# Designs tried in a protein design chat: VH-VL binders against o60147. Part 119

Target 1, 175 residues: o60147
Amino acid sequence: MLEKNKYLYIFRHIQTNQVLLSQGNVLKKTALFQLPYPLQKPVAPNGMRPAKLRKDHWVPLLKVEFPNESMFQSVFMQLLNYRKYRSVQPLTSDLLKLPIPVRRRKIMRQEVPNTIADLADILNKEKFPENSVRLQLSDKSDSEYADWPPSVQIDSEEIKLSRGFREKTTVDEAR

## First folded at step 6 (VH-VL)

Design i58 (framework fv_lerdelimumab)
Fold by ESMFold2-Fast, scan of step 6:
Structure i58 (fold): chain C 175 residues (1-175), chain A 120 residues (1-120), chain B 109 residues (1-109)
Amino acid sequence: as target 1 above (175 residues)
Amino acid sequence: EVQLVESGGGVVQPGRSLRLSCAASGFTFSSYGMHWVRQAPGKGLEWVAVISYSGSNKYYADSVKGRFTISRDNSKNTLYLQMDSLRAEDTAVYYCAREPYDSSGFYDYWGQGTLVTVSS
Amino acid sequence: SSELTQDPAVSVALGQTVRITCQGDSLRSYYASWYQQKPGQAPVLVIYAENNRPSGIPDRFSGSSSGNTASLTITGAQAEDEADYYCNSRDSSGNHLVVFGGGTKLTVL
């Protein structure tokens, strides 16, 4: 509540490649509700609950800086809904031929390419000013999953996994 | 196949209330934001209201704010529009429409509409 | 709140190209989508997010945009294309999430 939020933080799971979106540089437990394939068994027959969030299993994928909070909110909500839209599309015949566990691993592996493609699609639909949206990736080769509009500027420096989305501090270095 | 079917339209006197329904089938209703859009006889399209997939967020056009209430029942795959304090200017065909994703700004499917006539 | 402006009517000869335009400040930030409406029928999406065509829409329909203007182009107009055409875009005002143009009646001569 102290400042307007202009940043979108995107995390990926180190083993499954599943993606979580965050409005802050640290994941909250509620972010697990974004996952279509839970990391743990459903807690109850009536549905599923988020498992305990293990922050050490999630690493930075990319950070997006928007020119203002309105544009940030627009893109963030669209990304969440692109994910929901993907989850309700019919599965291809090729995927349906696979055993359920194999099928789910294949689908989960595609979340990083899909999220990057969705972000680029949204930014191509929004006519932001040239070089007004800044991307910083943990692996710059991931930018190749999409064609970016002129509004996007990709930072030459990658995110350091040891720092996550925060600046190095004396305390972090001493740990 | 995706289908949206509106019902509940009719002739009503000014100041009265009317409730519209939109029955959805052929898709996972609970995953989509839904809109009401109206069209007065011989006039253009006018946005009325939106409800998020969960029902948690609702927004209204200024012309209907405080008089109309949008709601949904995901267990019944049904969208509703409660219209209170109706005015002659509310006379229109009311369409329910699906957004493929929230804030997309376009509708991939429309119902056939239901006519509401507010007349003395 | 934003407004989208369309000419109320346009005519085209059978087989010729027609361009329908939509103008408004929201188009500087958001792409337009286009709907076809025939008398007594619900609107049908023909172009979404500038120049994407839904399944079943003929390839003679295309979209483009520049600055505050979006255009729907029908190349080689056919008799069945006679209809009202509406543009819409997202309105970032918060109280109007979607704004529509006034509509353009296309007559195929």
Scores: ipSAE 0.000, ipTM 0.476, lowest interface PAE 14.7, mean pLDDT 80

Design i59 (framework fv_lerdelimumab)
Fold by ESMFold2-Fast, scan of step 6:
Structure i59 (fold): chain C 175 residues (1-175), chain A 120 residues (1-120), chain B 109 residues (1-109)
Amino acid sequence: as target 1 above (175 residues)
Amino acid sequence: EVQLVESGGGVVQPGRSLRLSCAASGFTFSSYGMHWVRQAPGKGLEWVAVISYSGSNKYYADSVKGRFTISRDNSKNTLYLQMDSLRAEDTAVYYCAREPYDSSGFYDYWGQGTLVTVSS
Amino acid sequence: SSELTQDPAVSVALGQTVRITCQGDSLRSYYASWYQQKPGQAPVLVIYSENNRPSGIPDRFSGSSSGNTASLTITGAQAEDEADYYCNSRDSSGNHLVVFGGGTKLTVL
């Protein structure tokens, strides 16, 4: 038996590089509430409806396997808090010098390296057992955005796209 | 396929020396740390020594420290264990084993072992 | 120096579930890995880092840990599972040091 909530999936938008976190291998529509509106606001104002989720626009960035649900929940909640914290920080002077459309594209493109760095920072601060956390990426070069603690094993196999136009992890493919 | 083949075991008198070899194939030998693990007849597994992928770092069990020397030749894909000042308690099957990554603390592949008997 | 303790023997009836345990202070910091050894053969890795199975190992093998104790569980034991089982872990002192349990002989009745 596998513990249902011991896997963290992180997805990226193929066009904007924006990132969404998921408790499973399928994105739920409610994940769109992770996106800021306006860009620096973590929640939609005045009850504004979220944009439609187009599953073909989101691909897995990485998958993290934790030994148990408690470790998963701790890391998942901390990662959400890191994202909320980033969304309310003042813009740097360098970003403020850029035209608004250029500024927004640059901020969005940084979500992938920022999320990877945040994940590594959380894992470095935790006292997890050595080799207890398994990390699998769609592109292994993305692991270079951070220094990983001894608790992390990076899987030599990358996440593959399934023949059904949906990516499945090795756990799903073992079915 | 990954394969590890030990050789060099035999019968030796106490106080003598023996050198074991482990021939590796099916993987990039120079990228992996290697261990020697032994098992006395009818007894459990006992860790003996480790060598890093580059050969720069070596560590030994207290029971063999100062008597055994681990080494490797990455150009020949071969691991060695030089055993000096052999004692009756060194009698065991000696396995070479691969660690999948540095300091992993476990072995994904083992050789079939070579028997060393220290007797008078 | 750390030590891992295993019971020397355990029995299970064909098709039933058995749990083999490993205890030691190093397990508070590092997960156990498990090896199966049949007479005259080299050890075979069956579980690594608590509950990961290498390719080719049947899904009836699983692992768990809590505190200073690690367990190997075989659900629906088969005749071919009769063997010696060893746990191992990293020594908490580091420096690539490894410690093994004393081994548990599993008899399938």
Scores: ipSAE 0.000, ipTM 0.445, lowest interface PAE 21.3, mean pLDDT 78

Design i6 (framework fv_lerdelimumab)
Fold by ESMFold2-Fast, scan of step 6:
Structure i6 (fold): chain C 175 residues (1-175), chain A 120 residues (1-120), chain B 109 residues (1-109)
Amino acid sequence: as target 1 above (175 residues)
Amino acid sequence: EVQLVESGGGVVQPGRSLRLSCAASGFTFSSYAMHWVRQAPGKGLEWVAVISYSGSNKYYADSVKGRFTISRDNSKNTLYLQMDSLRAEDTAVYYCAREPYDSSGFYDYWGQGTLVTVSS
Amino acid sequence: SSELTQDPAVSVALGQTVRITCQGDSLRSYYASWYQQKPGQAPVLVIYGENNRPSGIPDRFSGSSSGNTASLTITGAQAEDEADYYCNSRDSSGNHLVVFGGGTKLTVL
């Protein structure tokens, strides 16, 4: 391990609002194992999940810069644990009343606000130095899903997008 | 309560300029992307322009590109549309609309609209 | 350039079910949202992200999609549902971020 990563990249799916976490600025197809539901509508009559990661269907949600790799690893692992915890919780009665496809879409749409809230909760529990964690968002309004601790600085620059708000190269830009 | 109030519409001759304003209240204006959408009399809705929360990203429909400029003043909670080189085809009710999150592609709140008539 | 196609008019009897359809290539990739517009008024969001209702929208409104087609269904249509209905979707082609359908005028008989 020669290089130490201190960045967390979070991507959202443009149709379903599902979220993927990445340690690099490029999504790998193994990230799909984070998702409990299909990325897109069934392609085959038997409902088979698409085999390939459609990189052009994922856009940056936010980027987090930590002071060091240790803090990155701690927060990243906790965030994965929060997501795992949510996936095994009993569904509310309101959700159970919905047909399975409708229920799944409603749950998927909550991944963005849930992930942002979880990130903020983790950062509020940790006692990081003031202004030591830098948050850069594609859309600043997403920051309103949570209250941020003094350790967090929200960057005035939004993540740069090309051809409208869609960012085609973000998932492939690792270089 | 969320409110969006457009103003600045009126009758203007072809080739002239007009500036529209949209006053926002009841929410943190500086956190939301804002759009302009227009509707010609008796016709459908047509997307015009978008501006990101900070004002750094701006995009326009091909029909208005080079003639219209979208801007915002977050300290005044106000969205603007500067319309230059107006054409008869620009006659429409202009709505400002809030996009609830980046690239969602839908609008949860609309203003009541302001009429721009390009004639006479 | 992508385009969303809607039938210009549809009629339904009081208490009956009506389906308004929106068709276009962008719907293969993006969910449709639906707006209701009454004469002299601004559009009102009734369905977003295929089948989600904003607070205050009656449960008789629902959405569905398959392939390049999205539908708005009103079960048990009421007189106050008479309006123009517009679908919209994201557009990743060209310079447009949002595309609207041409609108469907619903008459409640």
Scores: ipSAE 0.005, ipTM 0.475, lowest interface PAE 16.5, mean pLDDT 79

Design i60 (framework fv_lerdelimumab)
Fold by ESMFold2-Fast, scan of step 6:
Structure i60 (fold): chain C 175 residues (1-175), chain A 120 residues (1-120), chain B 109 residues (1-109)
Amino acid sequence: as target 1 above (175 residues)
Amino acid sequence: EVQLVESGGGVVQPGRSLRLSCAASGFTFSSYGMHWVRQAPGKGLEWVAVISYSGSNKYYADSVKGRFTISRDNSKNTLYLQMDSLRAEDTAVYYCAREPYDSSGFYDYWGQGTLVTVSS
Amino acid sequence: SSELTQDPAVSVALGQTVRITCQGDSLRSYYASWYQQKPGQAPVLVIYGDNNRPSGIPDRFSGSSSGNTASLTITGAQAEDEADYYCNSRDSSGNHLVVFGGGTKLTVL
């Protein structure tokens, strides 16, 4: 029997700061459907996205280890729902005053803070046992985008990043 | 289990004030945005106000803006609605409701409601 | 200032399928959610995000959305489904952040 997946992998685009969620340590092209477009309901293909998946342009943002697959699935699905919901929210007056290219860059740059805040919100809601969820970040300062519940233990080891050689620095599941 | 219990409703004269409370239990209150939604007798649901989990952001329906104030005390797990300059059209059952996601615009749990009657 | 329009009443025979609709411009841009309300009781969330069912809600409830119209479908209606049903969504006009439909009274015959 293979071990059920209990890891959530989150990747960010090196130029745009857009975020993709993954159930595995390698991104698949279908993950691009997660990129929401703020002004419209999600439709396939959905969101502000690259023309094709450039795997060398996506680096690990964070990895979360859950106690079991059930908790992983619950959090993963809630994060997808948060992202879909954010894509259809009205733009603030401040954003509407910006030229479209500037507005899009600003929205995309907020995906990392927003995703981290959403993850923390979900974990605060779920009330998992103390120190049961392990969070590993590429940049530990990104943990400051949210207040974490007692269930979360932030790993002292950061995920190593490499641009152009992502295959050697991806969040691979170690034996 | 998640519970929301409203209180503070009653009969008041037009122009007077009333303060509603919503006592939350069974979840970490400080992690959730909270809303007030009302329903006039025999009528539909009408959104009134929202407050973010920290209390930093507050928004109101145009019909109550300037008259109602939403607030919360996370140390007491309690949501409040201060209603000033009450009008006959404010007569309704007032529900507190929890949003599952910040700015989600929908509610996974509701209180049982408290009746406010504004009459002379 | 956006409106969501629902028919005020609909009937269905026991065991049959009924569709309750909600129409408004907000639904082109924002998700619809649906609540069931029985007399003297608080509303209960039955569908959120157009087509997602909360834990504990029977699988006979489903939702869909297309264009400016969202629908709640009850397949194989039961007597306990008799209630008022409300849709809601975000308000596209800006100042009123949430808008509800007028409600549909479902009668199970």
Scores: ipSAE 0.000, ipTM 0.468, lowest interface PAE 15.5, mean pLDDT 79

Design i61 (framework fv_lerdelimumab)
Fold by ESMFold2-Fast, scan of step 6:
Structure i61 (fold): chain C 175 residues (1-175), chain A 120 residues (1-120), chain B 109 residues (1-109)
Amino acid sequence: as target 1 above (175 residues)
Amino acid sequence: EVQLVESGGGVVQPGRSLRLSCAASGFTFSSYGMHWVRQAPGKGLEWVAVISYSGSNKYYADSVKGRFTISRDNSKNTLYLQMDSLRAEDTAVYYCAREPYDSSGFYDYWGQGTLVTVSS
Amino acid sequence: SSELTQDPAVSVALGQTVRITCQGDSLRSYYASWYQQKPGQAPVLVIYGQNNRPSGIPDRFSGSSSGNTASLTITGAQAEDEADYYCNSRDSSGNHLVVFGGGTKLTVL
């Protein structure tokens, strides 16, 4: 009865602008292994301990609906690969001259535009049917970070941050 | 003064294990990503592995994936390379190298290197 | 295997200009960095991020790039510049995160 995974949920950190990818509408603490900069200082001597997950610090960035699980898995795995390889990419000369903490903050800020650009790049390379991929953003202006293929339909309704990715909330935002 | 000093190299038989260490001084070790790069006798440089400043992210060259493990101990300012299932083609001088964390993938400081010879 | 191509050897007369090249598709997307290595010594970074020199590297060293090619230029070569020079860059496919050129032996005549 339950549908196979057809949704990609992308979260943004409210303070750092870091991005997490999720197959579910709720983040798991293992998602923090995607981050090169831990949200909290590690307590283990070798710095191998993952940071604690503060779910209230992560808000919806965008939700992608695919027509089937195969297309979802292909795009999701490619986005994880883009993120992995991007973490070891060279920086511009101007960024290299900045103090490390300032440089890290600027890099983290770029995760939102980079993730959106990577998603669009993957969707442009894949031959999906017209209007088969539905994109819903928390801020529609974020769609302007990329050129989208004919396979993508952008939802006119934005994601309400108070509702998150859940269908039901204890807050009525119909004001 | 930034210094990186490798140790642990030597002659080992094929199929054996060896652990290399790199002792760092003169900088805040916990703020920098670290790499291992090797060079076979008379040959060029080959990238081996990288570890992020916290130790949370690790990546390996395909030639060593599954056999080598990179790790670090920030309390001791030391980088490690655990080398398992050694092969003749692993014979090389092994350098530890520093890069600014998440920067260009270039190395601003290198250690002097430690020689690993895999022979029967 | 290396994705970056360098000529194995090049010569320059004392005081003259030499250009060492590095070619590969990765250079269309990523910067090349350059290292000097003398026999029995560790590599030394001489150029990074297109044309930046680390502290202590003489201003006769410069870098440039165009398309799939990166170049290290030594203007007014000195005897102490005789060494092997390696370029490196990120792998364009991401399967081998860092790739080095095969190295160029510079002889100062």
Scores: ipSAE 0.006, ipTM 0.500, lowest interface PAE 11.3, mean pLDDT 80

Design i62 (framework fv_lerdelimumab)
Fold by ESMFold2-Fast, scan of step 6:
Structure i62 (fold): chain C 175 residues (1-175), chain A 120 residues (1-120), chain B 109 residues (1-109)
Amino acid sequence: as target 1 above (175 residues)
Amino acid sequence: EVQLVESGGGVVQPGRSLRLSCAASGFTFSSYGMHWVRQAPGKGLEWVAVISYSGSNKYYADSVKGRFTISRDNSKNTLYLQMDSLRAEDTAVYYCAREPYDSSGFYDYWGQGTLVTVSS
Amino acid sequence: SSELTQDPAVSVALGQTVRITCQGDSLRSYYASWYQQKPGQAPVLVIYGYNNRPSGIPDRFSGSSSGNTASLTITGAQAEDEADYYCNSRDSSGNHLVVFGGGTKLTVL
């Protein structure tokens, strides 16, 4: 209670595998500004209206609990910076050989492994206290995209696939 | 397949200039930050300079600041180090090294190095 | 300005375990990376972050960190492990500055 905004909620798109970062357990429409649109074209002065956020199409990927807001803000900002670097970097020659729709799908599919790797890189770069950062995943195999430092605890319970992070999963249903 | 090949080293007198090159192949050069790291004979590794993937940002070790200039030509997949006002203490093997992601602080690939000897 | 300190030399018997250490204040904030350098060759990354091995690096190499100290452990040392080992870390003042340790010469007996 004394420290707010110590949770990072990460969502993935059920069809595209694109990732959105959120400070709350429910996505806001403004999160769509995190997505590149389109990646390879200059920004036009007159663009199409941003696509409507369909909350049904986004499911939990992982939840990160930090011991305080300072650590949360540092990691959150660094993740946003990593996403921005990836979106503005020149594309590899392999990707440039692909038709634009195929290229976009490959880039989008990589957002999940890239985000998990970036999170681990930030946590490996900055030494947080042992077992101070708690990770809860919707699919525990996603933790294999990176090697985690001693500061990270991975929760044995997976997140139930739902529209938000408010529903808990139990390893055993008593009924 | 990732290759970094340095060239341009040699013997040079104090106060003179020398330009080093690093030819990159086997990866998309324009997507990676690049560093120069040197090693004096019988001594350890010393960081010299870094350049961002686009060439927009450059940083230097205090010992070379104002004398050395890092640059890159992404169309030629080549990294450069222009060394002016050379001193005896600049004598070293100079390596180019790739940073796997921005601000990672470590290098996943190194060139084989080129020797610079500053002597009279 | 940060410094990283390494002992200049260490020896290990073939098949035994050796620990090479790196010490400095920046290691309280950042993990060290480790490089192997053989005579006349460029450095090769063997450990980065806390304990990550690049593809091709044997699993006998591992990293650890505690307080202001980072360690590289070689379990079951082999003759080809004889080399100089360098640690490096980010300078505590920024993301663009890098500092190296003085290096440790490992002799495999």
Scores: ipSAE 0.000, ipTM 0.497, lowest interface PAE 14.4, mean pLDDT 80

Design i63 (framework fv_lerdelimumab)
Fold by ESMFold2-Fast, scan of step 6:
Structure i63 (fold): chain C 175 residues (1-175), chain A 120 residues (1-120), chain B 109 residues (1-109)
Amino acid sequence: as target 1 above (175 residues)
Amino acid sequence: EVQLVESGGGVVQPGRSLRLSCAASGFTFSSYGMHWVRQAPGKGLEWVAVISYSGSNKYYADSVKGRFTISRDNSKNTLYLQMDSLRAEDTAVYYCAREPYDSSGFYDYWGQGTLVTVSS
Amino acid sequence: SSELTQDPAVSVALGQTVRITCQGDSLRSYYASWYQQKPGQAPVLVIYGWNNRPSGIPDRFSGSSSGNTASLTITGAQAEDEADYYCNSRDSSGNHLVVFGGGTKLTVL
């Protein structure tokens, strides 16, 4: 009860690879405010900013367990700030050289490695106790997008859930 | 390409005022916190002040608190440091520096610096 | 408590390994970042966080941290590495948000 919200749930879109962060294992519609707005014109494809939150289109990317709620909140807020600032940065000259459809696809693809790199960057800045932050990934190779500090322990078991972080349905027997 | 260019340094007498500017280009200035860091001739780096991306939050080193004022104009991509009641010990090269993300505690880009000499 | 301490000078022979250290109470809570400064030039970020290198920084630069001490290691020092090196970290004690070490002058023999 005292340690509410010590888990960070990170989701990726099955088609676009866009990333959403959540304090709970189920996404809320308000999470859509996290999605970036491209600075280039013409405006980015509608697929980069879904009109509705369709929970079945978002699958687990990463689950992070923190030592306590205070550390969770600090990292979560910093990660949201990283994503906000990244969304308003000018595109690199390399991206500007690409045709618009190729550019859009590349930007969407970078959401996963960018989020993982941002998380690692924050954890490298903060000095948590050794092996106190536990990462569980859906694809362990995604951990290779960053160098992790001694505070991080990567779980050997991958997340096998295909419908977000929802637990297997349990039907309670009437008593 | 990220660039920070300081200007406004010069020779000034003790007790007078000077205003420094830092012109930013190559990034969305309004999204980043900015710092002033100084270095006295032959000495080490000393943090002076910080301003949040919106300009709402400002913090100062104890040595300059009450005398210096940090500000920014996001429409002009420019950072300022208003220095009042200058002292000989304020003599230094003044750098503007960008923090890559809010409260990161380190700087990814620095300007080339502008020299302020306080002497009579 | 809010101060980071560095030795003022160290020397290393060309091609050898050198370690520059930074000590302070803030390092118990935050990792140090390191800057290289050559005469007449602005500082350049070489290591941030536990052991991250910005793009363009040679792989001979690495960082480490234990307790209240952080270290910058240069493996196979080159003549171009001769410079002043500064550590910094966040400081939650008092009104300071950032503290710098006093700097270490590295001479490559």
Scores: ipSAE 0.006, ipTM 0.607, lowest interface PAE 9.5, mean pLDDT 81

Design i64 (framework fv_lerdelimumab)
Fold by ESMFold2-Fast, scan of step 6:
Structure i64 (fold): chain C 175 residues (1-175), chain A 120 residues (1-120), chain B 109 residues (1-109)
Amino acid sequence: as target 1 above (175 residues)
Amino acid sequence: EVQLVESGGGVVQPGRSLRLSCAASGFTFSSYGMHWVRQAPGKGLEWVAVISYSGSNKYYADSVKGRFTISRDNSKNTLYLQMDSLRAEDTAVYYCAREPYDSSGFYDYWGQGTLVTVSS
Amino acid sequence: SSELTQDPAVSVALGQTVRITCQGDSLRSYYASWYQQKPGQAPVLVIYGEDNRPSGIPDRFSGSSSGNTASLTITGAQAEDEADYYCNSRDSSGNHLVVFGGGTKLTVL
């Protein structure tokens, strides 16, 4: 019998450093809804199919294992809310001095440290049992972007860098 | 308690327009992606459209692209589907449905549905 | 018009176990979810993300997947389980974002 969903997978774009959250080891096309800046030009003004999801452009950033599905859902929803709140914050004067393309690249590069900091903040506010949440990173140094609560156990083994987890194939759009 | 209530359905002639509404209550509407799913009489479920929590991203089924427009008003907790250039094959019960979180790929709550009949 | 294939009908005797299957290439890449629909009513989520049950859904409902196949199992079927069951997954073909199976009508004898 299969276990309940208790894994959060976080991916980063190899060129832009933008972050996508996934409920499983497979990136779904709708994950592209999370992106404020399109990876490709718009096709139609009245809406379009999702931008093509190229799995070779996304690599694992980290994997979080929760003891149960309820904790996973709570943290995942809060993390999405943190991303929403960050998107509506006013830009600093330093960022406003930059040309738009440079400004956007700088904002996108901060998504990795911001996502890690947000995850740690959420876990610090939640009072989960000691060592109940397992964190595995592709680059363990990324854990230094935050202070982790006693509920978090950081895996000594890093995720093997790949184009995504291969337990199930990530499908590119066929159009 | 979470509730989604659709309205705006009715009988309409081919080529005309209808706007459907979905009133949400019992949850923070602005935090959730929303979908429209339809079901023709006696037939199965068909996905129609989705809108992200902020309203910034929208996607449509090929059969309705260019004719339907999904939108939302987070200040009013309301989801909309503007249906233009209606065809007989658009006849269906239209449901609004909530994704519990972005990229989830499933719907934890559905409205009761509103019937749209396109007939000449 | 769905990429996901379900048998149109299946029967089970009261108290016995029944398995409803959903097959399609998208299931190799994405997890299936299952909905129960009774006549004149909206669909109700019974299993999501392969084998997760929403609050309020009886323990007799479970899910599984292997390769291109997902299954919904009802152990100890009851009269109130008589309904149409739909599987749902992300579209791998690029023609639609989301795809539903054609539905399976479950009759409890």
Scores: ipSAE 0.000, ipTM 0.490, lowest interface PAE 13.9, mean pLDDT 78

